# VHH binders against Large ribosomal subunit protein uL24 (rplX): the designs that were tried, part 7

Target 1, 123 residues: Large ribosomal subunit protein uL24 (rplX), of Solibacter usitatus (q01wa3)
Amino acid sequence: MAIAKRKPAEPVRIELKKEDTVKVLTGRDKGKEGRVLAVNRETGKVLVEHVMMIKRHTRPNPGKQIKGGIAERESPINASNVLIVCPGCHKAVRIAHHIDKIAGGKARRTRVCRKCGQTLDRK
Below, E stands for the ipSAE of ESMFold2; O stands for the ipSAE of OpenDDE; V2 stands for 0.75 times the mean of E and O plus 0.25 times the DockQ between their complexes.

## First folded at step 4 (VHH; framework vhh_7zox_3)

Design z20 (from z1 with D31S G58Y; at its last look DockQ between E and O 0.05; V2 from the best seeds 0.00; counts 0 for: pae E 17.3 > 2, placed apart)
Fold by OpenDDE, look of step 4:
Structure z20 (fold): chain B 123 residues (1-123), chain A 121 residues (1-121)
Amino acid sequence: as target 1 above (123 residues)
Amino acid sequence: DVQLVESGGGLVQPGGSLRLSCVASGFTFSSYAMGWVRQAPGKGLEWVSDISSGGSTYYADSVKGRFAISRDNAKNTLYLQMNRLKPEDTAVYYCAKDYYDSSGYEEFDYAGQGTQVTVSS
C-alpha cells in the first residue's frame, strides 16, 4: 500500500530576512533589539540574537564527541512579535513593498520603511 | 507561453466598487501564488495583494478591509474585489504570477497588460 505522501505544509510568509535588526514587541524580552540570525518559514518563527535565551542540557555522547553540559542559546520567536528597525529613521516599523522592474520582464519586490520610505534591503 | 489577461477595470465614483479578473494560461495555475500590483500616474509599481496556492491571502495596508483577492483554480482565474474605492486607488492594475526564491526575494516573473481603474467624482 503506497503511503500517501502528505502534502507539504504551505510555508508561512515572513517579511524579515537574516541580518535584519528587529525589536521585540511582547513577552519577556519586550523592547529588546537584536539581529535576525535565522528565519524559519515552516514554523513562522525567527531566531534573534540574544532574544529568548534558554539553557539547554546536553547529555554526553562519547561516540559523537559531545561533552555533556549546559549551554545557553537563543530560541525562536514568532515573527509577528517583532518589528524591523529601520536603519534610516531607527524606528520599529512595518514593512511596505515597492516593486522594481528588472531585466526580462520580471519584477522584484523590495522592502521599504513605512515611516521614512527608505529601503530596508541591504545593498 | 505564459499569459495573463486582466479585465474589469473602469471609471467609478468614490465609494464605488469594481471586480477585476485575470485569466491565466500557459502554466499550472493552481500550483502558483498569484498577486495584484498597481501603478498610479507618476508613481512606481505598488504591491496590492497576493494569494498563495493554498488560498492564504495578503494585503497592503492601503487596501486592507476594502479589497479581497480570490481565485478559481478550475477557471484559471484570479479576482480582485475592490470596495469603497478612493481616488488614490486610481491606477493601472496588473495581474502577476508570484515567485519566491531560496534567497528570500519575492518576484513576479509574469504580468499581464493591465486594466485601468479610475476613481473620480
Scores: ipSAE 0.155, ipTM 0.544, lowest interface PAE 2.4, mean pLDDT 86
Fold by ESMFold2, look of step 4:
Structure z20 (fold): chain B 123 residues (1-123), chain A 121 residues (1-121)
Amino acid sequence: as target 1 above (123 residues)
Amino acid sequence: DVQLVESGGGLVQPGGSLRLSCVASGFTFSSYAMGWVRQAPGKGLEWVSDISSGGSTYYADSVKGRFAISRDNAKNTLYLQMNRLKPEDTAVYYCAKDYYDSSGYEEFDYAGQGTQVTVSS
């Protein structure tokens, strides 16, 4: 039965932050772990260190002292295709949240490991 | 100043439904993610649900499949449809104006008065 029963993936909150360690779940880099270099919440994608490497041809620009050539860089991967690696239990896990009250009728939501409850935030 | 006014709470039997609303003023409502947090008797605050400015929805595991968040930007109003209510859903529910600080932690303003939801036989 065909394409008519298929739906796009449901939206997933982009809960990853720069410097998280993640494990790639799909594609040519499946199983690799790497550091999140950037999060693009508008596109739902992340850059992961050494994942989805591509070669980029940089044009020479002598006016800016740019020699040109071929350089490697990461290309974006969908955030839904990675899981954070918990620093406490060292497993790729789903993220849960804890909210704590701070002064003045305000609160802060922090990320915790769904399996072991350890904080996923570093600071 | 930011004002958030929750309403729609009440007493309901387990398995029942309620629809909460939150009327917002004092800021550009459509530019912010909005959410619901709750405080059960004797407990701290618990995140319930968020909706982004673009309409993407997110839920705590404890309410997924039972609650539905929505917004009406023309009326500056946030909603929470609560179905199949359980005694553990008993809490004061607060509307929250959601934002990120520069460190990547989500911050909330939840200065509304809250609306009491009580689920009891």
Scores: ipSAE 0.243, ipTM 0.650, lowest interface PAE 3.8, mean pLDDT 83
ESMFold2 (binder alone), look of step 4: mean pLDDT 82; pTM 0.828
ESMFold2, look of step 7: ipSAE 0.000; ipTM 0.092
ESMFold2 (binder alone), look of step 7: mean pLDDT 81; pTM 0.819
OpenDDE, look of step 7: ipSAE 0.025; ipTM 0.292

Design z21 (from z20 with D98E E106Y; at its last look DockQ between E and O 0.36; V2 from the best seeds 0.00; counts 0 for: pae E 6.8 > 2)
Fold by OpenDDE, look of step 4:
Structure z21 (fold): chain B 123 residues (1-123), chain A 121 residues (1-121)
Amino acid sequence: as target 1 above (123 residues)
Amino acid sequence: DVQLVESGGGLVQPGGSLRLSCVASGFTFSSYAMGWVRQAPGKGLEWVSDISSGGSTYYADSVKGRFAISRDNAKNTLYLQMNRLKPEDTAVYYCAKEYYDSSGYYEFDYAGQGTQVTVSS
C-alpha cells in the first residue's frame, strides 16, 4: 500500500528578510538589536546575529573533517518577537506594504516604514 | 486566460459596511492565494488583505478588526467584508491573484479592473 504523501505545509508568512536589522521585543535578549542572518518560513523563525546564543556540542567526525567541541551559536527566535529597525527613523516599526503596479503583469510588494514611510527594501 | 471581476463597491456613510466580491476564472482558484489591494485618490497602491489557498488570512494594520477576507472555492469567488468604514478607506479596490515565488515572497501576477468604494458623509 502506497503511503499517501502528506501535502506540504503552507509556508509561514514572514515579512523580514536576510540582512534586515531587527530589535528583540521579548525574552532574555529584549531590546537587543541585530542583523537577520536567516529566515525560516517553515518554522516561522529567524536567526538574528548575537541573539539567543547557545552552546552547541559537536561530535567529532574525522571522515567529514568535523572537529568536535563546544561552540557558541545563535539559535532561532520567533519572527513575531522582533521588529524591523527602520534605517530612516531608526525606530523599531511595523511594516507597511506598497505595491508599485499590478496592471498587466507581475507586481512585487514593497516594504515601507509605518512611521516615516521610508522604503525598507534595499536597492 | 485569467479573469478577475470585482463587484460590490459603492457609496456609504462613515461607519457603514460593504461586501466586495471577486469572481475568478481561467485558473484553478482553490490552488492559489488571493488578495485585495486598493488605491486611494492621489496615493499609490496599498495592500489590504490576502488569504492563502489553505485559508490563512492576513490583514494590513489599517484594516485589522474591521475587514474580513474569505473565499468560496466552489464558486471561485473571493470576498471582502468591510465594516466600520472610514473616509480613508475610499479607494478603488482590486482583486488580485497571488503566487509564492522561489525566494519565499508572495507576489501578484493578475488583478481585476477594480471596484470603487467611497466613504463619505
Scores: ipSAE 0.103, ipTM 0.503, lowest interface PAE 2.2, mean pLDDT 87
Fold by ESMFold2, look of step 4:
Structure z21 (fold): chain B 123 residues (1-123), chain A 121 residues (1-121)
Amino acid sequence: as target 1 above (123 residues)
Amino acid sequence: DVQLVESGGGLVQPGGSLRLSCVASGFTFSSYAMGWVRQAPGKGLEWVSDISSGGSTYYADSVKGRFAISRDNAKNTLYLQMNRLKPEDTAVYYCAKEYYDSSGYYEFDYAGQGTQVTVSS
């Protein structure tokens, strides 16, 4: 008997960044808004503050001053299950893009709100 | 010193095809995402397509299904196969080396002179 080998996962383009505010679209946390804590581009998942909370048991390790016990932590959610919340119009929106030229033959692709056109990038 | 040399542009009728090439030097080509951007007359830069270092491809809606990006890491060369060309595809096409800067912004270098694509009846 042989175990079928899955093709290695391809990196997924994900438009969300740390510190974005997002709204959860599905599941037990549907309707919650939270801050993106981390983005994993290999899995296409994000951690959102206070979303998909799980209990985590940590073994005591007195040698490393680890007390052990139960702590709550966010667990990953698919980026497709959230939408960014525009800081300008305060709605969950789709992302559009604008290219801003920078000096020296460089450019930056920035995210803008599809509804109101305001930048979604900080500063 | 990043160098990007585009070629393969030209004049073509609507519905025609072209294949653009970009030869890269001055960096480890296989380690970076690469892409194509274009600039039509009187317009700003427009993103066209990206390919990751691992080969994942992404396309703007306006070209999806018509354009195919690819790379040959042994030749340090990026390609764009453009099929079913439309007058709206007329632009100077630039090869781009892509990266995230230290602040997490998605940036790209388009240091070449570009290659002109003209789609005209």
Scores: ipSAE 0.039, ipTM 0.542, lowest interface PAE 6.8, mean pLDDT 81
ESMFold2 (binder alone), look of step 4: mean pLDDT 82; pTM 0.826

Design z22 (from z20 with D98Y Y99T Y100W; at its last look DockQ between E and O 0.47; V2 from the best seeds 0.00; counts 0 for: pae E 3.2 > 2)
Fold by OpenDDE, look of step 4:
Structure z22 (fold): chain B 123 residues (1-123), chain A 121 residues (1-121)
Amino acid sequence: as target 1 above (123 residues)
Amino acid sequence: DVQLVESGGGLVQPGGSLRLSCVASGFTFSSYAMGWVRQAPGKGLEWVSDISSGGSTYYADSVKGRFAISRDNAKNTLYLQMNRLKPEDTAVYYCAKYTWDSSGYEEFDYAGQGTQVTVSS
């Protein structure tokens, strides 16, 4: 029986980027702010510093020099459950977009704060 | 050469509807995300809507629930159905071809000449 190769899921659009500061909107860590460590566009989730901490049991693997034990690490949170904190107005905000012309006739989509209009992209 | 040709713009009253079309050529249309952007008088370019190569749709908050983006890959055509039009929707609308990078659809490399949409009583 040919295992029907599941069509790879199309990447989900996430407006957040690594190094953004976000605020958690729901769950046990509601209200907590942290830096985005990673973005997974396939799953639609982000890793946020010190958010959704879990204990992971690692089995020893001498062949891979893994000693085993219990380590605490962040677990992914759905990107829809966080808002970016604007570096200008310091509020958790939704992202708006501006289109800037760049060299060569191309245009770039830039993120801006919906409240104060400040760019959210790092220069 | 990549070409994008918009059509379907015009003058409509508030509450009216328009359907924009964009015919693409010079590239494999079905392989790229496409989108619409607009420029109102005295304002900069504003993102309106995107559709991925797989058919996922995205909208600016200002047009959500009123506009619908779609594509016909067999015809190399992008569409924008605009309903319940408002005066603030008045702009030149441009069809855009997006590039693909690891960060997603953040840049487009080609746009058409644009089609004028005017919403006025």
Scores: ipSAE 0.028, ipTM 0.454, lowest interface PAE 3.1, mean pLDDT 85
Fold by ESMFold2, look of step 4:
Structure z22 (fold): chain B 123 residues (1-123), chain A 121 residues (1-121)
Amino acid sequence: as target 1 above (123 residues)
Amino acid sequence: DVQLVESGGGLVQPGGSLRLSCVASGFTFSSYAMGWVRQAPGKGLEWVSDISSGGSTYYADSVKGRFAISRDNAKNTLYLQMNRLKPEDTAVYYCAKYTWDSSGYEEFDYAGQGTQVTVSS
């Protein structure tokens, strides 16, 4: 078997990034807007602030010194069920792309709002 | 070092077809998403199509239904079948190799010389 220098694990292609504001398109939270808290590229799912809230019960376990309690947390939603909200035009939009050339035969693709053209990528 | 060699371009009449090829070397071809970008005279680079390592295909709106991207991992070769060509498709076409990136920017290599496609009567 030939030995490759690296065997990269390619993540699931998701256009959404942490800190994007998104609008939920389907399901129990349809119409809600929230901030993307995390992107799981292995599963193709995202956590959206205040979306798909669940209660998690941790039972008391005095032997492990666990007090127990109830916490509310977001649960994952498929990235396909949300759209990014453009910070410039404030609408849920499809993502378009802009390509910048880089020296050495490389380029970078960035996300832009399909409706107003503003960049969706910020540093 | 990544090497991308495009071929298959030429002069064709509107409505005609061409099949582009890109032979890749210097990396494990089957592990990476690949794509095509093009540059028309006087314009910047335009995204045309992508194919994931798993074979999922994606197209720019301007080429959907007319172009078909494919790959042959055994030959380290990427293809673009272009049908019903229009004068607006005239450009130099470049093969693109994407890099894995967790930071939120997507970089790609297009280090080949490209292949010229000219659609003119």
Scores: ipSAE 0.220, ipTM 0.644, lowest interface PAE 3.2, mean pLDDT 82
ESMFold2 (binder alone), look of step 4: mean pLDDT 85; pTM 0.863

Design z23 (at its last look DockQ between E and O 0.26; V2 from the best seeds 0.00; counts 0 for: pae E 16.3 > 2)
Fold by ESMFold2, look of step 4:
Structure z23 (fold): chain B 123 residues (1-123), chain A 120 residues (1-120)
Amino acid sequence: as target 1 above (123 residues)
Amino acid sequence: DVQLVESGGGLVQPGGSLRLSCVASGFTFSSYAMGWVRQAPGKGLEWVSDISSGGSTYYADSVKGRFAISRDNAKNTLYLQMNRLKPEDTAVYYCAKDYYEGSYEEFDYAGQGTQVTVSS
């Protein structure tokens, strides 16, 4: 039963946070940098400002007093298609972690740049 | 007040297994990400694993494939199944609550820990 090893479904891991600056690695927006607007851990997707823009249509419905229109908005992209941009070295980098135990029983987990070691977390 | 109580540690041989438990109270358990961190003797805390409020799981490379995190929201309990234990897994293991719903960005609270010792 395990010769070809059917792998169990793996949960989606997202290290990104709202307000991170990220660089798009693939697709029509490759090379763009933008701010993370939202992170969806259930789907593994993120919204990145000005990335994957789509037109959203709301049709007029006079019978229900609905005014129609067209608005542009970001659409989700796979978190694996972006990397965080380090504010210290200005490069798209992989994330590492630093963890401390803090007085009062709390622990702080912070993200650091894998290349230069600069913190990636906001204060 | 927030309370986190770890249990299930002990002395095991290399290659053995343990299951850790963490009973939580004082907050809406199902709304928060939960995690495990550990501290080996004389060292700082190391992140081990976390689980989102939606049930997505994440692991440090050093434990991936050997440890399994889970939660039972009906019992306000977080678990860590630890298999194929190695001497380097020896540490005090702490249960941690992230303050932000669905996020692992920061820990607000950690328990007092449970000792795991892997030795022949």
Scores: ipSAE 0.000, ipTM 0.134, lowest interface PAE 16.3, mean pLDDT 75
Fold by OpenDDE, look of step 4:
Order: C-alpha cells, then sequence, then structure tokens
Structure z23 (fold): chain B 123 residues (1-123), chain A 120 residues (1-120)
C-alpha cells in the first residue's frame, strides 16, 4: 500500500514577526493586545502572549525530566485574526510594504504602517 | 546567472487590458515563487503580485480583482493579466524571483522591465 507522501504544505505568507505587538480582532480574546511569541508559517498561526490560554496536560517523561501535570499556556491563533499595533500611531493597522533596491539585482521589503507610514521593522 | 526578461507592455487607454510575460532562465523555475513589482514615475518600487511554486496567488490591494498572475513551468514563463487598467497603473513592471524563500523580505529582479502606460 503506497503511503501517499503528503506534499509538504506550502508555507503560508505571514507578515507578522516575533516580538510584534498585535491586537486580537475576533473570538474570546477580542480586543486583547499582546506580544507575538512565535510564528508558524506552515499552519498560518501565531502565538500571542496571554492570548488563547488553555490548560494542557503534560505526560511525565522521566527521561527528559519532564514532570507531568496541568499547565496553562498560549494556544495558536490564526494570523488573519490579529493586527499589528503600530508603535507610532498606536493603532491596530494593516501592514504595507516599502521596497528598496539593493545592489546586485536584489530588493528589500520593509514593513510600514498603512495608516501613518512609520516603519514597523525594528532597527 | 539568473535572467528575467519581461515583455508585453505598451500604451493602452483606461479600461483596457494587457498581458505581461516574463521568461526566466538560470535557475529551476518551478522550484521558486515568482512575482511582479512595478515602479511608477517618481515613486519607489511597489509589490504587485506573486505566485508560489505550488500555484498560490497573492495580490496587492490596488490590483486585486483586476490583475491575475499565472505561470507555465514547462515554458519557464510568468504571466500577469492586467484588466481594467487605470492611469495609476502606469509604471515599469519587473519580474521578481524567490519571493517566498527565506524571511520573505528579499527578492531578486534582474530584467530591464516592461513599460506599461495607461493614458487617454
Amino acid sequence: as target 1 above (123 residues)
Amino acid sequence: DVQLVESGGGLVQPGGSLRLSCVASGFTFSSYAMGWVRQAPGKGLEWVSDISSGGSTYYADSVKGRFAISRDNAKNTLYLQMNRLKPEDTAVYYCAKDYYEGSYEEFDYAGQGTQVTVSS
């Protein structure tokens, strides 16, 4: 029985980055702001600090010194359900891009606030 | 060396249509995401559209619903169908390579571009 090799899912385009501040647009945590902890481009989801908190049961693994128990942790939220909070205008905004030419036939894309034009990329 | 040769530009009236082509060489075309960027007079480069190696398409808000990106891997060719053209679409259009590789922050463009002019 030929196990159909699942074609690796194409990476999802996510414009958010780790350490961005985002605002939740929908769901239980609507209106909440938090820092992006992780971005998963395969699933199209992000982990946001203190957002979508769930209780997870961890099985004890003595070999890895993991104590079993119940811990609260963030759960992934779809990247489309959050907006970046602009450090300039302090509003939840959509991301625009500015493209700069680089030597050698390359270009660099920088994130900017669609509302106030401020760069969203960290120096 | 990566080569990208754009064609299909021209002068059209508002509401008209054009189809751009980009012939790629010097890399495995089918393995890379491809895209279009444009530069209007006095403005910087603007992202227009891109297509993944698997065929997923993305568009800038300014062209959504009017432009359609496609690719023919057998011909190493990228296309951009532009409908309902507006004067603000006037620009030099460039083919871009490898939009989905790495951090999504960099892409390659190597062609001279093709001029699109929309004017009454």
Scores: ipSAE 0.062, ipTM 0.500, lowest interface PAE 1.8, mean pLDDT 85
ESMFold2 (binder alone), look of step 4: mean pLDDT 84; pTM 0.857

Design z24 (at its last look DockQ between E and O 0.51; V2 from the best seeds 0.00; counts 0 for: pae E 7.4 > 2)
Fold by ESMFold2, look of step 4:
Structure z24 (fold): chain B 123 residues (1-123), chain A 122 residues (1-122)
Amino acid sequence: as target 1 above (123 residues)
Amino acid sequence: DVQLVESGGGLVQPGGSLRLSCVASGFTFSSYAMGWVRQAPGKGLEWVSDISSGGSTYYADSVKGRFAISRDNAKNTLYLQMNRLKPEDTAVYYCAKDTYVEGSDYEEFDYAGQGTQVTVSS
């Protein structure tokens, strides 16, 4: 059974920010929700709390007060595999934008929920 | 201070093309993401396109495939090639400089230029 090759995706801007709540769409953690711990715009990946957990060995280093051992931590997941969860309507939604003029010839682009219009910034 | 001088607007018929330019000064142009925003009569500002300091380009759905953003860092100049223009593209177009602050909940930009009028009409 042959699977048609996907076209390469166009470069996309990452709209997710630290502290967003996201829902995992695919993979071993599909359906989990967690907060974004970090965004790497160069790689297009995010760290999501308790998602893609791995074990990591840390060598002992008494000079730096590092005892060593095995620790668990999150590993990166593609931003395309998660969707922001709106704090107002509690659904995984696509992001829309609102632009406000502010003083000094500046403007602010804020993220809003495409379904209910609530701001995704400030909470 | 940041100065942004837009030019290249004008009156064109539907299906026509225009190339906008923005000459920038007062900051290190090559270090910042740059973009275009527009304002149609009686409407708010709308994001059109941006280009990162590394040259990655992004477009609003309404212009994707018709507009091409580019930059010439040696000339401190940002460009917008606009093809297959529609009456809906009628607006004042502003050059924008990214002022993003890491950790901020907001994306901010500077659009302090006078803008350049683009009018698409028969």
Scores: ipSAE 0.018, ipTM 0.498, lowest interface PAE 7.4, mean pLDDT 80
Fold by OpenDDE, look of step 4:
Structure z24 (fold): chain B 123 residues (1-123), chain A 122 residues (1-122)
Amino acid sequence: as target 1 above (123 residues)
Amino acid sequence: DVQLVESGGGLVQPGGSLRLSCVASGFTFSSYAMGWVRQAPGKGLEWVSDISSGGSTYYADSVKGRFAISRDNAKNTLYLQMNRLKPEDTAVYYCAKDTYVEGSDYEEFDYAGQGTQVTVSS
């Protein structure tokens, strides 16, 4: 039975950044807000504070001074399942982009709130 | 010196199609992500589409399903196929060299061409 090779998922461009506040749109943590701890652009996932908490069992490894035990940690969530919370209008919004010209003929793309137009990038 | 030269712009009716080209020189084209940005009259620059060095494509919501970005590394050429054009697509379109690095805090274009005019009007 030829296992139909699933077409590799089209890479998703993640516009979220560390320290962004996001709201979960689906799943067990729907409605929860948290700070983005990490972004993985390769997997298309983000780590959000107190979201998707799981218990990890660590085997003791005396050679590496690793104590065995159970630790609760956040697990990655798909970036498509969260929205950034705008610091201006305090709504969960989609990100729009503005391109600013900078010195030397370069252009920088900045994130803006699609609803209120406020910049989402930290000054 | 890095050079980007756009071509293929013109006047088309709504629903029409255009294909833009951008010839790059002065850098290793295949090693960099490339993109298209546009500027409509009285508006600021708007991101349109990107293509990574590996061929991954990204689009603004406003052009998804209508525009297709591609590249020919052997020809150092970037393309933008624009279908089902709308009056709101009227703009000067610029080819841009993308300096995106994974994990970076921002995305930047360090070089752009002179642009090519696209006008969609009945």
Scores: ipSAE 0.067, ipTM 0.476, lowest interface PAE 2.2, mean pLDDT 85
ESMFold2 (binder alone), look of step 4: mean pLDDT 81; pTM 0.816

Design z25 (at its last look DockQ between E and O 0.02; V2 from the best seeds 0.00; counts 0 for: pae E 18.2 > 2, placed apart)
Fold by ESMFold2, look of step 4:
Structure z25 (fold): chain B 123 residues (1-123), chain A 119 residues (1-119)
Amino acid sequence: as target 1 above (123 residues)
Amino acid sequence: DVQLVESGGGLVQPGGSLRLSCVASGFTFSSYAMGWVRQAPGKGLEWVSDISSGGSTYYADSVKGRFAISRDNAKNTLYLQMNRLKPEDTAVYYCAKDYWSGYEEFDYAGQGTQVTVSS
């Protein structure tokens, strides 16, 4: 088998960040809201607290080095299957961006709610 | 460019304690779940514990109540506090990234850290 010999996937652009509240759009947990626990930018997947809970058994490695164990944990879902929940309007929304000028001739790109314009970077 | 460097292993008597550390680099540590797996002599790898990026912790039944996983995102460091150690805990312990692709695959860590519990 091709364990650990494959090239890593190229990074995927994901606008979600750790600590965002998101709503699940599809699958067994459709409609649930949860906190983003992790973002994997190489695979485009996220972990969402209390979403896709599974009992996970660590499988033996074909090289005979992994026995395994069982825990309940969140499993990864595609970032495309969730939307951020705006803290201002409380709706699942698409992310838009503003470029704001700041002192010193610099600019900042900020995530904003496409529906109400509230910043999504204020927690 | 992902690197995981384990340390803190050693020889300890049954009932003793050790604290393992794993310093990570080459990725945004705070964005990933992290975990520990171990390999006892002559056996395959065994999952020990995981911690989500948000701090939720999970343990194998064999270590619940004795081991505590934690992370310090400011220092890019994963920890495993191991208490009330038993000879069956003797193993090389590896730090693992890439939580959702299975524990049979992990980023290269170089060596792991040896924990030996014997009288």
Scores: ipSAE 0.000, ipTM 0.079, lowest interface PAE 18.2, mean pLDDT 76
Fold by OpenDDE, look of step 4:
Structure z25 (fold): chain B 123 residues (1-123), chain A 119 residues (1-119)
Amino acid sequence: as target 1 above (123 residues)
Amino acid sequence: DVQLVESGGGLVQPGGSLRLSCVASGFTFSSYAMGWVRQAPGKGLEWVSDISSGGSTYYADSVKGRFAISRDNAKNTLYLQMNRLKPEDTAVYYCAKDYWSGYEEFDYAGQGTQVTVSS
């Protein structure tokens, strides 16, 4: 008997920010945690510290005194394959949002832990 | 409708080899990451290996150096070559669609094929 179809994943909007701590959910580095180094909203990918390390050719840059060579560097991982680690409950969680209405018809959106409700935004 | 049909399982002695196949239909196979997961008796689903649409391969530590995942997009087929099999590899092996969707979830899995490693 075939395994029942799982609920389709919701479209993932990249809600991650630089310096977030995330946990890898799949692939070679499954279970690894690291800091978000960069977010590419166009490609839907993030760079995570020490995650998806590959050997890359570094082009020489005489202006910066950089010698060409091979260096090991992080490669982008799909943002959907990581979860933010909540600094409060220390679990890998989905991001929820709290919306505060302020004067003038403006709203402030705050990231919060879906499990414990703690804010995920840094001061 | 999406279909995944696994085959190639069986009974082997420790140190033996098996090659699993998964034939996919009902979707553009080449566009999706595919993976193998397994379920041993009394245990939950365990990730074994996955392969991106571009051909990048990844393995669980427990199978690294012994298993090899590959795909033939022209045949809509996913493979798992399993060498140096151990009793702890005994499980039902499932082919999983879109394993790179994150959240440790996949859209579809096949009916599975039984792999038994025993002396």
Scores: ipSAE 0.000, ipTM 0.271, lowest interface PAE 10.9, mean pLDDT 85
ESMFold2 (binder alone), look of step 4: mean pLDDT 83; pTM 0.856

## First folded at step 6 (VHH)

Design s10 (from z20 with Y99V D101T S103G G104L; framework vhh_7zox_3)
Fold by ESMFold2-Fast, scan of step 6:
Structure s10 (fold): chain B 123 residues (1-123), chain A 121 residues (1-121)
Amino acid sequence: as target 1 above (123 residues)
Amino acid sequence: DVQLVESGGGLVQPGGSLRLSCVASGFTFSSYAMGWVRQAPGKGLEWVSDISSGGSTYYADSVKGRFAISRDNAKNTLYLQMNRLKPEDTAVYYCAKDVYTSGLYEEFDYAGQGTQVTVSS
């Protein structure tokens, strides 16, 4: 038996961002839509609101205002198992990019819906 | 026994910097996400920052660009570098241990005793 030091995973390119609305494509929560709460590029996983719910036991610590008990929390899902939901056409779509040239030769990338062209970046 | 011991707090003028440290013991430090939460006078706990076991970092919007979280797994130590401090940053800062390795959850299962940061002239 050998226990080797874990090598860092290759970074997974994920176009999803916190606050995106996504639809689950497969598994227990297939067809469910939710808001992205967090993105982990090291694991290739996202945390989606109300998706992959698991019961979690939290230890009480009254001096720190940490409440004990059993609560339901989201569990991470592979980013490859979700698609962004366009706010314009409300369909699960692949992300495309518009590239704008600005002064100084620098280009800006903006995420857009591949189907309807609606901007996906919130401001 | 899980132990988290914070240090590095103090009085600093607006625009100043402080570096907080948290020495952990009683668990395999490198296996868990770690974070910082704070409590200002008369307010509840506010999440500040966390770092996953793999080194991914996350920040509250109020501190993004000013604070940097880091860890030294060989020394079981978590750090928070605080730059360009504002009076609104005045709080007791607590080191916190997550149940998970990912740093995706804002709720932590353990926190230390805290270190006071006061930003005032």
Scores: ipSAE 0.000, ipTM 0.099, lowest interface PAE 16.4, mean pLDDT 72

